# VH-VL binders against q9r0b6r508to684: the designs that were tried, part 12

Target 1, 177 residues: q9r0b6r508to684
Amino acid sequence: HIRSDFRHGAGGWQIRSMGVSKRPLQWSQSGLLLGLRGGEELSAPKKFLGDQRLSYGQPVILTLQVPPGGSPPPIQLRLEGAGLALSLRPSSLPSPQDTRQPRRVQLQFLLQETSEEAESPLPTFHFQRLLSNLTALSIWTSGQGPGHSGQVLLCEVQLTSAWPQRELAPPASWVET
Below, E stands for the ipSAE of ESMFold2; O stands for the ipSAE of OpenDDE; V2 stands for 0.75 times the mean of E and O plus 0.25 times the DockQ between their complexes.

## First folded at step 18 (VH-VL; framework fv_oberotatug)

Design y01 (at its last look DockQ between E and O 0.03; V2 from the best seeds 0.00; counts 0 for: pae E 15.3 > 2, placed apart)
Fold by ESMFold2, look of step 18:
Structure y01 (fold): chain C 177 residues (1-177), chain A 125 residues (1-125), chain B 107 residues (1-107)
Amino acid sequence: as target 1 above (177 residues)
Amino acid sequence: EVQLVESGGGLVKPGGSLRLSCAASGFTFSNAWMSWVRQAPGKGLEWVGRIKSKTDGGTTDYAAPVQGRFTISRDDSKNTLYLQMNSLKTEDTAVYYCTTDYYDILTGYDYFQHWGQGTLVTVSS
Amino acid sequence: DVQMTQSPSSLSASVGDRVTITCRASQSISSYLSWYQQRPGKAPNLLIYAASSLQSGVPSRFSGSGSGTDFTLTISTLQPEDFATYYCQQSYSTPWTFGQGTKVEIK
């Protein structure tokens, strides 16, 4: 697996935007402050990119910390690769929890066709083509301003792989099929 | 690079008024909580007050010695924090620092991450 | 109000020394404590937040520990640039309060 847990900083994550100012991320040891302006995305560092075909059919897991009485905002996972782009919604809605205390919530984004936006699903071969050369992995909120998610932290991002030793290349026999 | 530059300090008589400014750059000022911290010559640090971001209510809090006399405001279009000081006393003589007041919503930690170089206010005569 | 008391108020040390500064709160503040460094003629700089978390860009010779009422800042091998005044600050409840400072001087 490939992780960012933000223990030692923003973990190479950056705000990707159309704006004039290169705005720094707000972070703590507990995570990145998820308060994006319109047109901004949290963009993943290089370790999440490249050939990620072994993650097909596996989840991307976002761990959020939500303050008392709050809820996570609507979040989409945006992928770009091989000249393609798509957005994923969480595979399931967050379950109800005791909201009177700070809590952690996991959102899972299954990297397969059933997780795509309903209006623009990609065929299986296009999804795997996108993952063969992933050039961007980003977190985006649907049309919300910075204030709506300003108190929610992104504590961890995990890209799940079917290989126990994710940092090693798969055997050649698997690549050529 | 985050930069905070205070200005507007100077000499003023007791009972007078003075307005400090803090020009901010290198971060999204409109999302930040901001504080003023002061330091009397040769003495320690003392928190003066805070203003929250507009999205978090825009409210202010003050230390007791300045309550009712000092007013913190912000102009997000100019990336500028202000401190209006009225009814000044000799005890208000200090270097005034502009700071980012970082708040960790998970844990409630509240600390001063970035500091300006300060501006001196002298209340005498 | 929560009062913060630092010890010692000043100390003399040589380059290479291990320096320990303590901070005591008048009531439990959990881990809601930060440490700041102020070099002569300069603005304060954040060293440590949440009692033990090192701020980005701060050398690893600095460390913090403690919870509740008793906290320590340690400089493992004092360097020439570390001659400064150090302040603790609680963020448990308003008003935010600082310790009186500990001045680390050249021996």
Scores: ipSAE 0.000, ipTM 0.460, lowest interface PAE 15.3, mean pLDDT 78
Fold by OpenDDE, look of step 18:
Structure y01 (fold): chain C 177 residues (1-177), chain A 125 residues (1-125), chain B 107 residues (1-107)
Amino acid sequence: as target 1 above (177 residues)
Amino acid sequence: EVQLVESGGGLVKPGGSLRLSCAASGFTFSNAWMSWVRQAPGKGLEWVGRIKSKTDGGTTDYAAPVQGRFTISRDDSKNTLYLQMNSLKTEDTAVYYCTTDYYDILTGYDYFQHWGQGTLVTVSS
Amino acid sequence: DVQMTQSPSSLSASVGDRVTITCRASQSISSYLSWYQQRPGKAPNLLIYAASSLQSGVPSRFSGSGSGTDFTLTISTLQPEDFATYYCQQSYSTPWTFGQGTKVEIK
């Protein structure tokens, strides 16, 4: 598995604000603070990139901490590689419970070319090409989620892989033909 | 500094009644969910019940052993939580703790819970 | 009601040891799990909430993990002040229920 748990830092993640709200990446031991307003892009560090074909059909799991009674904001996972791009949506989430405590929820994104959650399905061959040289993995958030009166934190990102990242080759340069 | 101070504990006979109070300070009491938790001597923790904030409906929930006998209420103007205990039983003997569940959107710290020092209730003939 | 089964009921350890306490819920409680520490003669203190979120002011040697039904509290390097009783609590649904407790004693 390739994992960011944010216990000891932002782990190389970077933020780009797409709305009127511009802010730096805010890290705490509890996770990365997600913006409440406007769109944001969180870019994964290079350890998530490169040849990720071994993660085909496996989930990318985002663990979020949400306010009491709250729900995660709309989130997409975007993959880029080999001149291709794909956006994935998470599976359904359980309803909030009757509590005053924050909760952690997991959003799962299956790394597959077609799904109900896939915004732009690709043929299998092209999806494999994308995974073979993943050049970008990013989390896209929107500020349109309901119940976002409190802090939403990204607590963990996990990519399921058959091999540890240290055994994988680094991303290769790609020239578009 | 957040403080919760319980009072009203004491010795009471079975079938008797007692009202506990919890004075809160150091936070916006009216926004907090409040709970009572008890601990019999040498035993574990047992949730008694909770009351939500007025903004969240102000409703109460109770553990089965105290349902119908205990009543939780609050006076936000006095920053005080109450536990009215009726028809007390020997098994109600315990240290009763007042607790707060507070979610503060305005601070960089989103959630905290605080406990009082507890007050001892002894039900004995 | 959700029953919380905590284990072990007690354990002996030495300063510097790694200590692990487990809590199992009778049904899935998502991440609505808290861990408390109670020192002798004192009120409980919150250590972990939302299964793995560290309460402010709590030393980093404490950590929580798990989701669904199985949860774990870990003390990476036991300190003298850590000898106490620990409790888990679910807040998934009322009544909010505690585990039986785990007493961590000096070996």
Scores: ipSAE 0.233, ipTM 0.753, lowest interface PAE 1.8, mean pLDDT 88
ESMFold2 (binder alone), look of step 18: mean pLDDT 93; pTM 0.948

Design y02 (at its last look DockQ between E and O 0.02; V2 from the best seeds 0.00; counts 0 for: pae E 17.1 > 2, placed apart)
Fold by OpenDDE, look of step 18:
Structure y02 (fold): chain C 177 residues (1-177), chain A 125 residues (1-125), chain B 107 residues (1-107)
Amino acid sequence: as target 1 above (177 residues)
Amino acid sequence: EVQLVESGGGLVKPGGSLRLSCAASGFTFSNAWMSWVRQAPGKGLEWVGRIKSKTDGGTTDYAAPVQGRFTISRDDSKNTLYLQMNSLKTEDTAVYYCTTDYYDILTGYSYFQHWGQGTLVTVSS
Amino acid sequence: DVQMTQSPSSLSASVGDRVTITCRASQSISSYLSWYQQRPGKAPNLLIYAASDLQSGVPSRFSGSGSGTDFTLTISTLQPEDFATYYCQQSYSTPWTFGQGTKVEIK
């Protein structure tokens, strides 16, 4: 599998703010801070890209830390490749837990064209074509969720793949763009 | 006022075991990341390992020289940090400090904000 | 692992002197660099974090500069209580690593 656990840095992730709130990527050892106001795009580093056909039908798992009483903001996973684009919604939502304390939740996005959560469904052939040359993988958040009293953190991103994890240089700290 | 008080140090033979404790007060211990840092006599500082808060997964990381031999744990109900040291070696002789690990969510900067007075561990035959 | 190299290992200075200590990282660590002071028989104290931010309560005669691989701690006017050993530490990536230390001794 391919993973970002953010223990050692932002790992090449980048942020683009699309709403009223403009901010640089904010990293800590706890994860990447997700914006709760306005739309944001978190772009995955190159280790998630390229030929990802072996991840077909497999989940992309986002692990989030949500504050007490909080819930994950609306999140979409967007894929681009071979001139095609597709947006996925979580295939399942976490079960309710104790709202009195912070909690970790996981959102899963199945890499398949026939997902009921897909906004832009593609025929199988085109979906495979997209995965064969994945040029962008991004996490999109919207500021339309309920108010939160605390920070939401992206703690881990994991792509299940039959490919061995690439040995890359140590992740770099976030760079303001 | 933040206070960290190490205890449990002493003389131990090579191959022996020892458990250090760090009693914390003056802050919400359960939210704090904590580290152990050691200093051999007349030498520099060496990071031993850390433990994250439970809310951040409670995971541990260790320096290579102590990996597999040392275990860091915490009891949040007692505001206490522990360092279990097994298979001790002479080169483990050092003053052991517990520290609070601060991290800035905005910048990602981390540093050892508060330090205990240290406890001496001597490994000798 | 990121290696931190301090220079010099020791220096002699007098009260009132300007003292400069350098720290070099084996790779770029951006500004993820802290400085600590350790007086004889005492635990280390944080002086500077984020390469140049002064910890609360630390005298203004202490300053930090640098980014990337080269960093500097400066004591503008050395005071009697400043005779100590100083360490740099990178927080760019684990394992956290320290410089070898610089002992500032009285001339």
Scores: ipSAE 0.006, ipTM 0.560, lowest interface PAE 10.9, mean pLDDT 87
Fold by ESMFold2, look of step 18:
Structure y02 (fold): chain C 177 residues (1-177), chain A 125 residues (1-125), chain B 107 residues (1-107)
Amino acid sequence: as target 1 above (177 residues)
Amino acid sequence: EVQLVESGGGLVKPGGSLRLSCAASGFTFSNAWMSWVRQAPGKGLEWVGRIKSKTDGGTTDYAAPVQGRFTISRDDSKNTLYLQMNSLKTEDTAVYYCTTDYYDILTGYSYFQHWGQGTLVTVSS
Amino acid sequence: DVQMTQSPSSLSASVGDRVTITCRASQSISSYLSWYQQRPGKAPNLLIYAASDLQSGVPSRFSGSGSGTDFTLTISTLQPEDFATYYCQQSYSTPWTFGQGTKVEIK
């Protein structure tokens, strides 16, 4: 797995925008502030990019800290690679708060065509092509402001990977009668 | 290199006021929680109060002896922490240190990682 | 409030000695404890956080142990620069409180 833990800094993440003015990331002891302005995206460092085909069919997991009385903002994960671009919605909504659960919220973005994408779905073979040369992985939010995104922190980003199986499984003993 | 430099200490009469400053450099001040810790002459260390980063709410907490008399503030554009001390008493005589108050919200660990050299406040007639 | 009690209040030791300082909390504080060193006329320096984790740049002769209510700072082989006052501090709940200090003096 490829992971960003923001306890010691912004982890190479940066704000990407089409504007001419630079704006630094706000970082705290608890994570990155997710209050993005219009036209801004939170862009991942190079360790998340390149050939990420081992993450096909696996989630990107965001861990958020949501303050009391707040809620997670609408979030999309944008991917660019091999001349293709795609925006993903969370593949599942977070569970309701449980008294036995931490106040943290996880959002999962499945890197697979069967997820509910918003605007630009790709055929199966093109999704894997996108992941063969990933050039951008970005977080985008709508509804920026104090009520949703101004108080929400991004605490962790994990790109889940699978390792190839290198050995044959034992044969099934009940099959050859 | 992290540096914290306190200033504004001096001699003041009981009931008077002073404002201390702490100039910070070598780290992202706007992300840091900051504390004041004091040490009376020949005595041990005593926590005075803390201010959180704006991202974490910007709120303050104070030790009981100074509650209502002292106010901690910050100016992130100037990388400066302030301590406004009003209604000073002779027992407020101490060296005042500013310090980074590191806090990990995931684990709850907290400690004072970086310290200034302190500024002396003497309250006497 | 959590009260922190250090023992001893002072001790005399020679270079090369093993020195042990204890700190007791009035209630369980898990591992939310740090240790500081203060040389005469200087600001305190962090030695240990989370009861046992050494701060960057702190010599390995310093170690911390304990959890709950009883904590120990150990200097395995005392050096000339270690003659100072040592403080424990709890970070379990506000107000943050320090022990009264332990002064380590040359014998």
Scores: ipSAE 0.000, ipTM 0.464, lowest interface PAE 17.1, mean pLDDT 78
ESMFold2 (binder alone), look of step 18: mean pLDDT 93; pTM 0.945

Design y03 (at its last look DockQ between E and O 0.09; V2 from the best seeds 0.00; counts 0 for: pae E 4.7 > 2, placed apart)
Fold by OpenDDE, look of step 18:
Structure y03 (fold): chain C 177 residues (1-177), chain A 124 residues (1-124), chain B 107 residues (1-107)
Amino acid sequence: as target 1 above (177 residues)
Amino acid sequence: EVQLVESGGGLVKPGGSLRLSCAASGFTFSNAWMSWVRQAPGKGLEWVGRIKSKTDGGTTDYAAPVQGRFTISRDDSKNTLYLQMNSLKTEDTAVYYCTTDYYDILTGYYFDYWGQGTLVTVSS
Amino acid sequence: DVQMTQSPSSLSASVGDRVTITCRASQSISSYLSWYQQRPGKAPNLLIYAASDLQSGVPSRFSGSGSGTDFTLTISTLQPEDFATYYCQQSYSTPWTFGQGTKVEIK
């Protein structure tokens, strides 16, 4: 597994604000602060990139800490590679609960042929091509969600992979033959 | 330091009314969900109700036994939580605790805080 | 409403004993379960939240486990100050119901 637990830093994650209000990436031992206003893009570090074909059909799991009564904002997982790009939605979203304590929520994104921006799923061959040279993995937040009296934290990101981090090759440009 | 101090308890006759207050300090009160919990003498804890923060709609929920008789409200400008109790019954006799939830975004730890309670006695 | 059934209602134990208290919810409450300790004449104190997370400052002899409907509070080695009443509470949905309590008494 490839994992960011944010216990010792932002772990190479980068933030880009897409809204009017821009902010720097805010890290704590509890996780990365997700924006509640405006859209944001969190870009994964290199250890998540490269040849990720062995992660086909496996979940990318985001663990979020949500404040009492809150819900995570709409989140998409963006994949780019081999000249292709697609956006994944969580396979399931926990229903909001009337809890008085902060809660941990896991969002699972299955690495399968699906796209919210396409009429039909990406053919398997092309999806595999994308995974073979993953050049970008990013978390996109809309900044709009119900029940945001407190802060939402990204506590962990996990990609299921058969390869240890040290054996991952850096991404390279895809050449079509 | 977080502090919750209840007041307003006392002796009241059945059918009477009483308003409890909870003065809060040591945290951003306006962001906190606040609750009342009561405990009859020699009995267990009983959740009375909760009021959300204004940002979360400021809505209230109540336990069935007090529904329609009790009203929870808050004055964020005064960092004060209230419990208006009307049509009081003998079974409402209890120590009433003010409670709040808090979590530290830096440490990730969750806390709840309780006042020391105020006694309400409903008796003829 | 979610009903919380706590067991046992009371138990007698000695210093050094392992004590186990259970709480069962009438429906799944995921991990939104807290354990409180209440000493005589005092307000309740939070011990465990989120079913298994230890509140800051609480001794490590306290632990919580479980998810869904069945939960357990364990005191590995009972200390003199642990003789008290313990309550579970669900915060999954309102009303945030408590168990009826478990009084831990000196044997």
Scores: ipSAE 0.093, ipTM 0.697, lowest interface PAE 1.9, mean pLDDT 87
Fold by ESMFold2, look of step 18:
Structure y03 (fold): chain C 177 residues (1-177), chain A 124 residues (1-124), chain B 107 residues (1-107)
Amino acid sequence: as target 1 above (177 residues)
Amino acid sequence: EVQLVESGGGLVKPGGSLRLSCAASGFTFSNAWMSWVRQAPGKGLEWVGRIKSKTDGGTTDYAAPVQGRFTISRDDSKNTLYLQMNSLKTEDTAVYYCTTDYYDILTGYYFDYWGQGTLVTVSS
Amino acid sequence: DVQMTQSPSSLSASVGDRVTITCRASQSISSYLSWYQQRPGKAPNLLIYAASDLQSGVPSRFSGSGSGTDFTLTISTLQPEDFATYYCQQSYSTPWTFGQGTKVEIK
């Protein structure tokens, strides 16, 4: 698995914008403060990129901490690769109920066609082609706006794989003469 | 520059109804979470309820003593918060304040701007 | 529900005095604690959020400390405008609850 847990910094994550965004990411040992402005994305470091075909059909898992009386904001993952771009919705809808106390929630984004935000004409096998050379993975909060409310903590991002590293049997021994 | 002005308070008999308004200016009202907080004469502060912005779901929460009797609503086109109070009791006698609410995971939840309040008296 | 208990309920002080007010929560609330000032006949004003962070425009003679269950508001050098009632408020768990208040009166 490829993971950012933010215990020792922003982990190479950065705010991505069309303009000159010089806003520093705010972080703590508990995670990254997720308070994106309109037009901003939180982009993943290189370890999440490249050939990620082993993650096809597997989730990207975001662990959030939600303050008392709050809910996770609407979140999308944006993927770019192999000349394609697409956005994903969470694979299941969270409960709409507010929590009385701070709680952690996980959002899962299955890396497959069923998770795409909108149905659009795309080439056959487009998702796996995109994953063969992933050039961007970003978090976007489509409904998050400025105000006096709505910020949550991003505690962990995990990219899972269908084929964890498997133990290999040792090579056959050679007998010396 | 932030201003909150409550109105609609007055004298009402037990069992009656009253509707409070809070006119807001100096900020983007549609993005704000808003609360009502009350203070009985000579007493402390008590949170009454909250309404979230529509973009955050527009949901309401109420304190137990008013649940089912009070309804918070908002009209973003008029920058106005409302409190509909039904089945009023003498225990509801208080100054009612409108607040803007701030929250996030680091600071918690607090009431950063307050109106000057409107008095509701429930007596027979 | 989280209960907030302030002490003292009132105190008398002179201009220039150092004043401390305490607030105790019935359970740990981390640093989710704010302090408000209410002058006679006025609405409350936020002084401190997150237990120790000063709201913009609040004089530096005010300070807050504590975490968990025990919190303190300190006024280092009391001024004439500081004669008011002070409330703490927790935001760890709904419903949001206030302490009963501490009235600071002129001696």
Scores: ipSAE 0.126, ipTM 0.662, lowest interface PAE 4.7, mean pLDDT 83
ESMFold2 (binder alone), look of step 18: mean pLDDT 93; pTM 0.944

Design y04 (at its last look DockQ between E and O 0.02; V2 from the best seeds 0.00; counts 0 for: pae E 13.9 > 2, placed apart)
Fold by OpenDDE, look of step 18:
Structure y04 (fold): chain C 177 residues (1-177), chain A 124 residues (1-124), chain B 107 residues (1-107)
Amino acid sequence: as target 1 above (177 residues)
Amino acid sequence: EVQLVESGGGLVKPGGSLRLSCAASGFTFSNAWMSWVRQAPGKGLEWVGRIKSKTDGGTTDYAAPVQGRFTISRDDSKNTLYLQMNSLKTEDTAVYYCTTDYYDILTGYYFQHWGQGTLVTVSS
Amino acid sequence: DVQMTQSPSSLSASVGDRVTITCRASQSISSYLSWYQQRPGKAPNLLIYAASSLQSGVPSRFSGSGSGTDFTLTISTLQPEDFATYYCQQSYSTPWTFGQGTKVEIK
């Protein structure tokens, strides 16, 4: 697996704020603070990029910590590669429970070309092209959603892959940007 | 400093009644969920019940063994949690702990704190 | 009710050891799982909440993992003050049930 657990830093993740929420990336041992008052783009570091074909059909899992009674904000996962782009939505959202504690929820994004939750489904061939040279992986938040009282943290990002992290191929230099 | 101080424990006969109190300080009591947990001598922890904050409805829930016999209440003006125990049984003998669950909306900080407990002994 | 099964009931370990305690829920409780430490003659203290969130002030040698039904508390390097009884508790649904506890003793 390729994983960011944010225990020792932001791990190379970068933030671009949109709309009203203009802020720098805020890191703590608990995770990255997500903005709730505007759209944000969190860009994954290089270790998530390159040839990710072995992750085909596997989930990208985001672990969020949400306030008691709260729900994670709407989140999309955007993939770019080989001049192609695709946005994925999480498969399901867990319901809040009767507790006073913050809770961690996992959002799963299946890396597949055909999905009811995919914004722009691609033919298999093109999706494989995208994964073969993944140049960007980003988390997009709308900043609007139910139960957004309090802080929401990104605690972990995990990409299931058969490749050891040290053996990941970087994006090809010929890839269009 | 967060403090929870239980009181009211003691010796009582089966069928008797006892009311425990928990005095809270060091945090905004009215915003906290409060719970009672008990521990029989040499045994594990057993959840007794909880009461939500008024803003969250102020409702109570109880474990089955104490349902109908115990009542949890709170006086936010006095920063005090109560446990009214009626129809006490020998199996109710335990150290009773007051606990708080507090969440700060502004900072996202969560903490739970326990009192040192008060002993309730039900014996003929 | 959700039943919490904790394993083992007791274990012996030495200072410096890696200790692992598991807790299994009878049904999925998502991440609504807490770990407590209780030293002899003392009240319990919260170590981990939300399955893997470290309570403020708790040493980093403590960690929690898991979701759904299977959870783990790990002490990376056992210290003298860590010999105690540990409990898991679910807060997914009332009643908020505890595991039966795990006593960590000196070998």
Scores: ipSAE 0.470, ipTM 0.808, lowest interface PAE 1.1, mean pLDDT 90
Fold by ESMFold2, look of step 18:
Structure y04 (fold): chain C 177 residues (1-177), chain A 124 residues (1-124), chain B 107 residues (1-107)
Amino acid sequence: as target 1 above (177 residues)
Amino acid sequence: EVQLVESGGGLVKPGGSLRLSCAASGFTFSNAWMSWVRQAPGKGLEWVGRIKSKTDGGTTDYAAPVQGRFTISRDDSKNTLYLQMNSLKTEDTAVYYCTTDYYDILTGYYFQHWGQGTLVTVSS
Amino acid sequence: DVQMTQSPSSLSASVGDRVTITCRASQSISSYLSWYQQRPGKAPNLLIYAASSLQSGVPSRFSGSGSGTDFTLTISTLQPEDFATYYCQQSYSTPWTFGQGTKVEIK
């Protein structure tokens, strides 16, 4: 698995907008403040990019800390790769919880066609092609800005990988023992 | 009121060991992140290391000069922070301060409450 | 590691003087800087956090300014209790690092 937990800073995550690649993020030792301006995305560092085909059919997991009485804001996971771009919405929602206390919740984004927004046509097998050369992984939010005492934090991002399965039935007898 | 009281300082030979304690009161110790900061006689302040609350993972970080020689621990049932110092060197001679630390996204990280310090002298 | 450099290392001043102490970071630390006062024989105490925010109970004659790499602590009218050593500290990235200190002495 590939993980950012923000224990020692922003973990290489950066704000990306209209040609501006960097400005400092606000963080705490428990997480990164979700307080993006319009047109901004929170962009992942290189360790999440490249050939990520082992993550096909697996989730990207965001762990958030939400304030008392709050819920996570609307979040999209945006991917770019192999000349394609697509957006995902959460494949799972948080369980019902007592909202009178601060709490940690997880959002899952299944890296599979069932999670895509249906906004534009794409080529056949596009998702797997995109994952063969992932060039951007970004988090976008709407409707929530920075606040005091009631802020939503991004505590962890995990990219899940499946175990490879080896061939079990060779076409001929073993040539070496 | 917040109080932090260090103890366990003293004279020790190079290569020796010493354990410092910090008794805490006036706040919820189990929720707090805690640091040690030291000051050599006539010199400035140097961060030694930090321990997170158990709720936030209970993990430790250390400055490079003490990595592998010093260990920070906590006992939340006794409201006590510890610094185990092994393989002491003359360069470790300092007053050692216990301090609360806190990182607020809006205000930054800072050492809000300090103990009085305890002197550790490493000499032959 | 982020290196913090204070200037001057020491200064002599009289009661009533305006005193300015500077602190420079080896890289941008945004506004993640604090200032501490240490009176002779005492533990340090927090004066200013987040570059410019005054800690509760600190007199208004203390002020902080700056962002990025250059920061300033100002004492507008020096009082007898202000003769002490002052330290800046960055909280942008670990290890947390302090400036070397600035000793403010009676002229």
Scores: ipSAE 0.000, ipTM 0.462, lowest interface PAE 13.9, mean pLDDT 79
ESMFold2 (binder alone), look of step 18: mean pLDDT 92; pTM 0.943

